# VH-VL binders against q5slc1: the designs that were tried, part 9

Target 1, 112 residues: q5slc1
Amino acid sequence: MGALRGRWAEEEALRFLLGKGYRLLWRNRRTPFGEVDLFMEKDGVYVVVEVKQRASARFGAPLEAITPGKVRRLLQSARFLLGRDDLPVRLEAVLVHGTPKDFRLEHLVLEL

## First folded at step 20 (VH-VL)

Design ad4
Fold by ESMFold2 at other seeds, look of step 20:
Structure ad4 (fold): chain C 112 residues (1-112), chain A 121 residues (1-121), chain B 108 residues (1-108)
Amino acid sequence: as target 1 above (112 residues)
Amino acid sequence: QVQLVQSGAEVKKPGASVKVSCKASGYTFTEYWMHWAKQAPGQGLEWIGEIYPNSGDTYYAQKFQGRVTMTRDTSISTAYMELSRLRSDDTAVYYCARDSKTIFGDWFDPWGQGTLVTVSS
Amino acid sequence: QIVLTQSPGTLSLSPGERATLSCRASQSVSSSYLAWYQQKPGQAPRLWIYDAYDRATGIPDRFSGSGSGTDFTLTISRLEPEDFATYYCQQYDYSPWTFGQGTKLEIK
């Protein structure tokens, strides 16, 4: 029931990151530039975390590119939520490979 | 120029199987997931499943699980979709389509020209 | 499975008018994992918008995508003759990937 509800992969990603010592500031927050899945903080650094689920067997696959438009919107959203643009923001991904019954998580820091 | 060229139209009887091919050119075939979709006459698009040509790994929509098989031949940059135990409501145009190569995206570009499969007796 | 419902089924308008096409999801589609495709009779679908907001290469700026959560729209600010076609939305938030049933945009 738990992981099978609605946005189950996002809930699993959040649980995983909280267990790694991340602090949640906002989730599913709409800005003029788009929506941010998870806006978090770790060791004094602000982090935008994007969650992506795929049922296919993709765990450990080579890192694929992030589109320039998505990078721009995520960073603009972070600046909006912080109310300033002079702080570094890290972009991260949690890739959720599989289905609610059988999944694995891959946590990545995105190279911009 | 990235292209996907599909095999020609097929006419089949109920209970038969059909195997549609999709030949890729203009990009590295093994680096992109390939998808298949169904469009019945006058209807919308329905996702069937996907294959990763490098590994041969597949995932199928539940509706097609047990009747569809996706394969590929990397030596000729060709993907295949086989649909078995055909019935009249399998009459449709079948498309292959290339996935985006992005960490978060699974939009499809380009698409093959489509293959009409007609199931009738 | 996320079900996408498009409305209206058919939209009849004249060149020069503004068109608004709706796509509603059965659950929230986060991070704007949504694309739009254009299809003309006898042709394959063509990518039009990706990530809800971004126009594919060569797509005119009279097309724009918007929305979040469960409600997404495709807007054409001023219709040209070549814009009359069927449009499909597609989500890639949760497997399996799904399409809406389409909106046919036709000349009045």
Scores: ipSAE 0.781, ipTM 0.915, lowest interface PAE 1.0, mean pLDDT 91
Fold by ESMFold2, fold request of step 21:
Structure ad4 (fold): chain C 112 residues (1-112), chain A 121 residues (1-121), chain B 108 residues (1-108)
Amino acid sequence: as target 1 above (112 residues)
Amino acid sequence: QVQLVQSGAEVKKPGASVKVSCKASGYTFTEYWMHWAKQAPGQGLEWIGEIYPNSGDTYYAQKFQGRVTMTRDTSISTAYMELSRLRSDDTAVYYCARDSKTIFGDWFDPWGQGTLVTVSS
Amino acid sequence: QIVLTQSPGTLSLSPGERATLSCRASQSVSSSYLAWYQQKPGQAPRLWIYDAYDRATGIPDRFSGSGSGTDFTLTISRLEPEDFATYYCQQYDYSPWTFGQGTKLEIK
């Protein structure tokens, strides 16, 4: 239902997560430590969700874990946005494989 | 030591094809996407496309669709890029480059040394 | 696709000076999916900065990356003779991957 111009994969990821019962708190939020794509909540847990689009057929392929620098910046951004550092935060990815006409989503919980 | 070594320079006539090779060493060839880029003389970099050596899956920039074919031979850890129906503006250095192997990253490291393809009448 | 525009096209400076190289994107590049490369004449590009902020292995700390959204910067705090080269930015937010046209950093 959302607009697909420009940032279509992020819109599809958001729609998908809302359909899974996630609640959106902020999106595309800049902090001193970087930018967070989607900051959400699910079952009382705060979730940083990062979206990645690739047109190539990468669905189901194994990938390395997120880089330590990016993990640190995302967690520090979450603490900045919450205004506290004593709450658990989960890091997730939505990988969008394909193009606006033909795509598939892969939803991952990232181990920190 | 991770290394990409490309085939030597080529001189071609308009309408011909060229096939550039890129031999990988020092890492698991099948686990990283390989990319190809073009740099015309005195110009910047232009992305051509990518191949996943394990599956052979490819994706090409629209400008090259229909003229480029990327393949690989996993037995010798070598990727190939073939460009057909060559024209004068295909004169360039062509690079292979290895993708990162991270969930979110698609930066290129390392790059091959480049292959000069000259298309002349 | 995302167009990256670098400025200035050519930057003429002397060793010891500070250099500021800009990369502007045609749409927001979220999560800082942006890299910088250095290229010297007759050589392949080399990864310099990834994820907008992180130096590649062996890159001196006089180089730093910054920015978010549509505006990204590569800063060299104090130029050394070996830093004179062309620098390219590259985005990996949306396929196809694209490069800026480059900034040539040349000795004055």
Scores: ipSAE 0.775, ipTM 0.918, lowest interface PAE 1.0, mean pLDDT 91
Fold by ESMFold2, look of step 20:
Structure ad4 (fold): chain C 112 residues (1-112), chain A 121 residues (1-121), chain B 108 residues (1-108)
Amino acid sequence: as target 1 above (112 residues)
Amino acid sequence: QVQLVQSGAEVKKPGASVKVSCKASGYTFTEYWMHWAKQAPGQGLEWIGEIYPNSGDTYYAQKFQGRVTMTRDTSISTAYMELSRLRSDDTAVYYCARDSKTIFGDWFDPWGQGTLVTVSS
Amino acid sequence: QIVLTQSPGTLSLSPGERATLSCRASQSVSSSYLAWYQQKPGQAPRLWIYDAYDRATGIPDRFSGSGSGTDFTLTISRLEPEDFATYYCQQYDYSPWTFGQGTKLEIK
């Protein structure tokens, strides 16, 4: 219980995406290239979703960039989980701003 | 190029307040969150809280809530951390540190040189 | 809050040896949301590794980060005299951000 409750922002992100018609394939999957928070599917497209929690009021903050190393590892992890290198994969973020009792979600599609 | 320069050492008595400054240079001060951390003598690092210089928004660790106030002056690119009602276990080196400017990262680079605050009767 | 426990507390080795420093989290941490810092006496911490695996600018490739879940490791493949210092891990998965208590890497 402690481990699931301790990752509350991931649970809220998952509920949010399921409500938007995403289908969960795997969560918290470890690969030789790192860990994928949520690996999902939407309308026949595979999606790697990374979740980030911050208690500070960062909702609507200026544009932030994903690092090249993180992009590479997420894509390599997706290809590992799929067992092939020729399928398109979309990268998305769910930013969870706040605390368990008072939070807001920001859902982003990351440009590659 | 990017640099954080903190104010000098302070000696205070229990019950007093201290205000430490952190002057930023070499980057756009208002675009990066600033963090403060405590390191008691011979011990590890403890996160105190953060401030966004653009808006002045703050968030503090529960342990420091009610005693810490973080502010800034954007005209001189300077962040401040004030601790009130000082007690002996507040004796420590206090650091400011710049957050990363990324969607997923909150690592700290660079750090200020540190400010020793000594609380003694 | 996430507690980070580093082991060993002190690691005594000689230049040329391989060092392995461990950081264990009280709950699962995304492998990308962990950093390592080096600190020498009288100096500020310095960013060493970010996102668990990526070396900060200027950090030599003898340093590598690994791990996922609750177990993370900083490895130094061949120790140089300049590498003897205290190393801290830091998580940024869930607020509040926390640090491990440090591993002091000292010359034998």
Scores: ipSAE 0.777, ipTM 0.916, lowest interface PAE 1.1, mean pLDDT 90
Fold by ESMFold2, last read:
Structure ad4 (fold): chain C 112 residues (1-112), chain A 121 residues (1-121), chain B 108 residues (1-108)
Amino acid sequence: as target 1 above (112 residues)
Amino acid sequence: QVQLVQSGAEVKKPGASVKVSCKASGYTFTEYWMHWAKQAPGQGLEWIGEIYPNSGDTYYAQKFQGRVTMTRDTSISTAYMELSRLRSDDTAVYYCARDSKTIFGDWFDPWGQGTLVTVSS
Amino acid sequence: QIVLTQSPGTLSLSPGERATLSCRASQSVSSSYLAWYQQKPGQAPRLWIYDAYDRATGIPDRFSGSGSGTDFTLTISRLEPEDFATYYCQQYDYSPWTFGQGTKLEIK
């Protein structure tokens, strides 16, 4: 129970991705275009990872669309943080289904 | 047009139960979570809980746990919220609202017109 | 749960003025998981802004959302008579979903 459990889903998502060989560069970084949850790197590719928690059991539901506004802001934020716009950036999601005592993770690569 | 139409106003005595209905039209009822919210007279909005009409899965705010039951009838595209052991501070307008269907979003659009429940001795 | 505190409680202004409505969260609302609703007396709330920044369909461009972290703002650049209403913020970062207590924007 502590301050870290207040953002527990983001911590679980980070631990999960570190275990998959991702490297953390920044977290919760504010930019002129919004906030990026996790900015990471995997095999030389930069990755913006957004985390979403829902207490209701939604694991395995059909994929839902990301809004165009959110895509634009995430990509603009990545370019701002990198200081350039000529590098490939991948968008990913970690959906955290459930509560701290009973949750499951769903890891998605978002098509752009 | 996407529309949520709720049942009419109710007057109940303390200790009774009330069941509010919310009929959906203009979209696939089973594919969107449905939410319920309370607005006491002159007060703001308070989230009660949610139901997924396809599965019937629910999640309730702790304050309402044990007194609220959310159900649905997919054959008539209708969601229900039942509140039991009513007391005077349950007097409020109760709204149903449809969740967004996006990976990251849970904003509500549209809302039902609201159902006034009055609890008086 | 995340508590949203709106300020001011009541804002009295005239048509043509600029309005600034604040929503403060008890913890960071990551990824701008925040919406705004307008409600007039006797009516249901209506979606106004989603994802902190995006106007719902048909919402005039005098409305804009801004902020991040714990502090979010709804701005109306030049008030029109129809803009006088109560505005609520709502977060969808962590379940359970919560609303602010509202800011009543009333005509002076």
Scores: ipSAE 0.768, ipTM 0.919, lowest interface PAE 1.1, mean pLDDT 91
Fold by ESMFold2 at other seeds, last read:
Structure ad4 (fold): chain C 112 residues (1-112), chain A 121 residues (1-121), chain B 108 residues (1-108)
Amino acid sequence: as target 1 above (112 residues)
Amino acid sequence: QVQLVQSGAEVKKPGASVKVSCKASGYTFTEYWMHWAKQAPGQGLEWIGEIYPNSGDTYYAQKFQGRVTMTRDTSISTAYMELSRLRSDDTAVYYCARDSKTIFGDWFDPWGQGTLVTVSS
Amino acid sequence: QIVLTQSPGTLSLSPGERATLSCRASQSVSSSYLAWYQQKPGQAPRLWIYDAYDRATGIPDRFSGSGSGTDFTLTISRLEPEDFATYYCQQYDYSPWTFGQGTKLEIK
């Protein structure tokens, strides 16, 4: 219970994506290659969604791309969870800016 | 080439203020969040807060809220941390450190060399 | 706040031995939002491992990071004299960012 309450940003991200018609397949799944926050499906496409919380006011600020190591591990994890490596997988981010009482979401599709 | 150079050691009395500087070189100062951390003698690291030099936006750990002020001067690529109403348990080495500037990462590289602040009666 | 507890506090080993340094979080640190730093006396911390698994530039491959959830490990497969230092873990899953109290790796 405590761990779920402490992961409030992930809960908000999930609620947001479900409201946009995403379907949840797995969450917080550990694989030999790392952990996937949210593994979802939208319009027939598998999506790995990574959630990041920052209390600072970073909404709209430019950031560099995801690191190559993290891309590799997320894709390897997706293939592991699907049991195959011939399906397209999209990477997305939900950036949660702020605190539980005052936050904003930024939803990004990550270009690979 | 990326370097953070901090101001020299300070000795202060309880109740005073201290302002530590951190001069950045070798990268675009305004594009990376800057962080400050405290390390009391013989102890671990404690995060104080962060500033975005481009906008001047800050966020402080609750423990330091109301006593810390972070500022910057973009014309000389320098960040500042001021800690007021100093107490004896503020005696520590204070570090500036550059954020990773990635979508998901907030690791710190590089760090400044540290500034020893001693608060004594 | 996520509390990181490192163990052991001090680890006494000889060059050539394998070292295993643990970092346990008070709640799950998802997506491998964890870094490791090395610090020698009188010096600033240095980034060693980021995203739980990735070595920073110039870090020897005898260092590896592993773990997920609440349990993370820094492993040194064969200790060199220069590896004796204090190591800190840091999480960046949820603000505020926090550090472990450190493991001092000292020569036996």
Scores: ipSAE 0.789, ipTM 0.922, lowest interface PAE 1.0, mean pLDDT 91

Design ad4
Fold by ESMFold2, fold request of step 21:
Structure ad4 (fold): chain C 112 residues (1-112), chain A 121 residues (1-121), chain B 108 residues (1-108)
Amino acid sequence: as target 1 above (112 residues)
Amino acid sequence: QVQLVQSGAEVKKPGASVKVSCKASGYTFTEYWMHWAKQAPGQGLEWIGEIYPNSGDTYYAQKFQGRVTMTRDTSISTAYMELSRLRSDDTAVYYCARDSKTIFGDWFDPWGQGTLVTVSS
Amino acid sequence: QIVLTQSPGTLSLSPGERATLSCRASQSVSSSYLAWYQQKPGQAPRLWIYDAYDRATGIPDRFSGSGSGTDFTLTISRLEPEDFATYYCQQYDYSPWTFGQGTKLEIK
């Protein structure tokens, strides 16, 4: 895995979260509202995890706001995948800074 | 009113260098990544690279690695792109563009007006 | 790097018609990390659509973005004279960022 491969950052993000005790339910699932990168569960809470790769040195930069449209589509997708809308869902990000040979991960819980 | 104003057109000979400037106003220059793109006559857009004005950190597309240098002067809110060892196929309009400031986005808004660089004998 | 291929290269239509512009990626562009730009001759590109679906400020609602995975579409429901321009897609899923080669929408 020392060379660039398709969607490598998503694979690293998944491995990282599994090591933190997250459980994977679905990945790369298309819904009528868009595609969800990782749909997971941790401590009884459902989690939508979105992965973002940037080769530039952005580690430790201030948190930027998620757009309202993206929030709506991710929540709608979660409801679709669960088949219900009465459960709490947490939105998280894994920011992958760098390239396959030299990267760092930043894991964030986002306020909805 | 966010604006990016670029330096004027340049005419260069093969083998020379060109340095294009992009002056930012109406926002905090140091907090947004700045990008550069190339558009050859009658052609589409090609991403060249990016710079973070706060740190000076850069990342360049492989095609331009070794020939492009991006810098900035935060005291005058100005980004620069220098392209060396110019060739005839470097004739193009060069744009600066501001990145979004969102956790997942890297779309470009606004763009500078463009700088025509002509490389001819 | 992700290659974006736009089709058709040139689309010749009349005002009042519906336009459908395609952008296909060489690998999945998940999470809708895709934008569209409009460019008129002699002008800089302008942000039109971001996150595949969201119109930039001031963009008329006759423009819509759709698609997921490798296939994305910009649709203009009823062409106005000012809509004739070149449109570019851009991905920001994996660095380096890349653009499609453009679709020129011209008056028939």
Scores: ipSAE 0.794, ipTM 0.921, lowest interface PAE 1.0, mean pLDDT 91
Fold by ESMFold2, last read:
Structure ad4 (fold): chain C 112 residues (1-112), chain A 121 residues (1-121), chain B 108 residues (1-108)
Amino acid sequence: as target 1 above (112 residues)
Amino acid sequence: QVQLVQSGAEVKKPGASVKVSCKASGYTFTEYWMHWAKQAPGQGLEWIGEIYPNSGDTYYAQKFQGRVTMTRDTSISTAYMELSRLRSDDTAVYYCARDSKTIFGDWFDPWGQGTLVTVSS
Amino acid sequence: QIVLTQSPGTLSLSPGERATLSCRASQSVSSSYLAWYQQKPGQAPRLWIYDAYDRATGIPDRFSGSGSGTDFTLTISRLEPEDFATYYCQQYDYSPWTFGQGTKLEIK
């Protein structure tokens, strides 16, 4: 499907965030608590970015909260990767709506 | 108590169409995507597609594109899946299932009880 | 599309034993976008595990999910009679959503 290789939505999300001035530290990083899609930095703040692709037309739809289990695992993974737990970490999402040749991005800051 | 109740078994001839219904209760029908899946006898599960009852927007797996139509009637909280130009390998149990509605999740809970569609001469 | 391959096809064990059911993906399933379902004959599938690790409501703690990348596992630490069923994995990383072909867990 399309010209992009596997994980195409993650590549588009990364490109988008780099264009917004984010800096990539790690991607697809495994930890004892799970996997982090993109671990980035923006203006001195560490950011865990999770990417979700859906082919259906879900752009702009009302959002449900991220599950508590997923929040906990992402934060634990960030602390593991940093080797410390005294730094602020922000959770963000990039929702990729559509297919490789016709998609739109929705960028969200997730709150506790 | 969230529940999905499907229409009864159908026997169809090759070339006909079938329309399976899925009546939802115990939750706000328009706020959750509804999915449909196929399970041929003795086989695993195959995703067919999805519909958003609020908007009527659909997306179908490529294998079913052009033969499946998903609709809904929000006044009676009911989703429908119609499969046309039936052939013998369409014989299967068809399930509706509710999406999780979370920002990252698309697991299915609950499922309807299933509708057996038999295509025979 | 992401193909999920479950192994073994059939697993024959006795109550009290430990069961390990494997699900391998044809490409990495990022962020653990993977669920497990239990299905008994004549019944609909039931959600068992979501996000690779989280038990659905009412699922006993003898069930656990693990893995990342391409390799995921459902483990039952000590089999109970009610656990004998077919288990399916499902990915929701990239559309279209896909299921594994199932592992039938049966009484030895």
Scores: ipSAE 0.789, ipTM 0.922, lowest interface PAE 1.0, mean pLDDT 91
Fold by ESMFold2 at other seeds, fold request of step 21:
Structure ad4 (fold): chain C 112 residues (1-112), chain A 121 residues (1-121), chain B 108 residues (1-108)
Amino acid sequence: as target 1 above (112 residues)
Amino acid sequence: QVQLVQSGAEVKKPGASVKVSCKASGYTFTEYWMHWAKQAPGQGLEWIGEIYPNSGDTYYAQKFQGRVTMTRDTSISTAYMELSRLRSDDTAVYYCARDSKTIFGDWFDPWGQGTLVTVSS
Amino acid sequence: QIVLTQSPGTLSLSPGERATLSCRASQSVSSSYLAWYQQKPGQAPRLWIYDAYDRATGIPDRFSGSGSGTDFTLTISRLEPEDFATYYCQQYDYSPWTFGQGTKLEIK
């Protein structure tokens, strides 16, 4: 794992969520509204999961806001992928703090 | 109103060090990561590294590791970048820039006006 | 680390024309973690587009960002005299953050 794998943080986030009982539906799916990193399901609820890597030590920082444009595009993408707009969709983040050899994960539910 | 004001131009000899300052105003200095970038004459932008003013935590691009030190003084809302063992290809404009304060974003707004560092023999 | 390659290096056009500036990443840049900056000679860069698609405050609607994966585009639908400048893309998907080498948009 490392520079040769390219997208290592997203892979670690996926492994982590699968271990928590999430089910993967789609990955890196492009829609007319943007790209969704991980589209998953947990306990009957559809979940859009966005992954963010930062090498700097930001673990445990207070929740930061997500921009309105990004929320809109993620929700529109979820509705596109589902083919319907009447189901609840949860937005979550997996923040990957560090480098391939030394990282920690932070899993957050985002306010909509 | 939000602004970053950098120290003036510097002329240095090879082997010396330079310390550029970046004074922040119009926002809470400790709440935003600060970044530094290099632009050599006629060239594009190159990211140097970042510092979190609250903790002093830093992360540097590999190219600058071992020669760059970023610090800050929170009492005067000022960030610093020091570059040591200067050589001719360190001649450039150096910018500070404020990171976004969002969960996913790391775009830079605003930027300081830039500081020209000239290294001449 | 993610290398961003912009094309063309120089784009010579006249006011009123449509401009298309390309930014290609060495690996996929997911969730549109990409920004565009404008820079004029003697000035600092200015944020223009963030999250690939969103205009910064005060940026005219003739500017739009598009693309996903490895290919991103900045489009100016109808060039105005003030639009002639150098444009840089920047990614924030994986540390370290990196910039493209720039596209100089110059008057023909």
Scores: ipSAE 0.789, ipTM 0.921, lowest interface PAE 1.0, mean pLDDT 91
Fold by ESMFold2 at other seeds, last read:
Structure ad4 (fold): chain C 112 residues (1-112), chain A 121 residues (1-121), chain B 108 residues (1-108)
Amino acid sequence: as target 1 above (112 residues)
Amino acid sequence: QVQLVQSGAEVKKPGASVKVSCKASGYTFTEYWMHWAKQAPGQGLEWIGEIYPNSGDTYYAQKFQGRVTMTRDTSISTAYMELSRLRSDDTAVYYCARDSKTIFGDWFDPWGQGTLVTVSS
Amino acid sequence: QIVLTQSPGTLSLSPGERATLSCRASQSVSSSYLAWYQQKPGQAPRLWIYDAYDRATGIPDRFSGSGSGTDFTLTISRLEPEDFATYYCQQYDYSPWTFGQGTKLEIK
């Protein structure tokens, strides 16, 4: 049990997705519209992955829709990073439930 | 319409305990995490912890671990925060606040009106 | 835990001026998981901005949030008398959730 290190949950999410065959293109990339946590590719499809950590016991809790503002900014960021707006982009989440010493991951495809 | 109404001001002696209530209305109490924050006189906001009314699960800031207990009564849509072994620097306004219900968000809206707890000799 | 440091501590300005309030995080808040609250004396805090950029319901468009990474700002393009208050930033990237110490915006 130690102090929480930097962005540990994002590192665990990245490791998990790489193990699932995702390819990392960019991470923590700032754009005029915000920042994308992980910009990845899987089976020929570009994927924006947003990571969220919560220490409380939230694994399996009911999900609510992502806010329209956040959807807009993530898609605008993807188009900016790709330099075009005619490619499909999938939006995904990795929810990291718990603390560095005891956590679980939940991987979701978000309906846009 | 959504409201959080807190219990009235309390005056306590050092070493005592206080239990502040927060009654929710205008929404489904069990579906939203509830948070508590402290604001000492003339000072900023300090997060204390959270409770999920449906399950009773809690998480507390380390500074309060061991002295704070958060509970709820779902039959009356009421959350509670109990702070034990009170000392003079626990004198503050204590707020309850409702979490967002979104997959990524944890902002607080609305807040209760606050409960002044005064700890004096 | 993520420490949020707000600057300046007190900002003295007149109605009609532009205000810029800074919130700096001890580590990147790269997901824009940051909110702003307004608090007037004797009142509870009120949600002002969420997700760094989005105004809460009923908040005038003279308020805007910006920034990413470790540096976030709240801008008021043209101060109105009702805007003089204390403003707090709050992060929700990593538990535990934390607040900045506040910036008091007062009439010069």
Scores: ipSAE 0.784, ipTM 0.916, lowest interface PAE 1.0, mean pLDDT 91
Fold by ESMFold2 at other seeds, fold request of step 21:
Structure ad4 (fold): chain C 112 residues (1-112), chain A 121 residues (1-121), chain B 108 residues (1-108)
Amino acid sequence: as target 1 above (112 residues)
Amino acid sequence: QVQLVQSGAEVKKPGASVKVSCKASGYTFTEYWMHWAKQAPGQGLEWIGEIYPNSGDTYYAQKFQGRVTMTRDTSISTAYMELSRLRSDDTAVYYCARDSKTIFGDWFDPWGQGTLVTVSS
Amino acid sequence: QIVLTQSPGTLSLSPGERATLSCRASQSVSSSYLAWYQQKPGQAPRLWIYDAYDRATGIPDRFSGSGSGTDFTLTISRLEPEDFATYYCQQYDYSPWTFGQGTKLEIK
């Protein structure tokens, strides 16, 4: 538990998704296009999951978006890791609001 | 155009308080987190904390906890940072900066022009 | 908190040369949650690169960001006179947000 303090939000996000029936394939995987936090599978679909921690009680601004550059790099990384480009890939986020002693999770499917 | 305009330079004595203002224009003030940062003379940047103008929610870096208070007045699109019990090492330029409004981003753009606070006896 | 260490502290080069500025994090900064800022004396910092790789609006393509994990780099392929300034990296992976101490890029 003490060792969890460094990257605690990613560990909590992983635990949460495993509890929802996701299966972990890789984590913190570097590719020529960037790094993927969690690469997972759910119901036969490959999923790139990005984790974001904020200590503040942020609930987001209206209609927040992911940047086009980040979308492109995540999809390129997924194709690289799979070794093929003919499979559907979903992008998801786990937003971790708070600190190790007091946090909540928000799980989102990202619109491309 | 998006702009952050800060209040003018201040000279304070040790033990006093200072309140710096940051007036926003060109965007919806309540939709973006606002941040404050410190830059001591000849030194780098240090994050102080953040406020969400819509709710007034704040979070402060531990170093400043107990001495900093961030507030806002949404009717005039203005954020404030107050630093109390001033010491000589509080002499610095203080910046406000707007957060990005993206799911994963917390980069700062734009920044205010800065407010020099000098603490001397 | 995540400590960012920039190197070198000062980099002395001439216009036309290639510059390589390093930012090392005390723990992995996943998903490339890293930005770069340029600051000239008497001015506010300006956003230069975000998400490790993406140039802010109006930033020339001679600037590029690279790296992942704990090691990030800002590269200027061919220095112009206006590029001499101090550059800071900033992480936004875990609160509190932190900055590197800066690299001053100066004319040799």
Scores: ipSAE 0.786, ipTM 0.923, lowest interface PAE 1.0, mean pLDDT 91

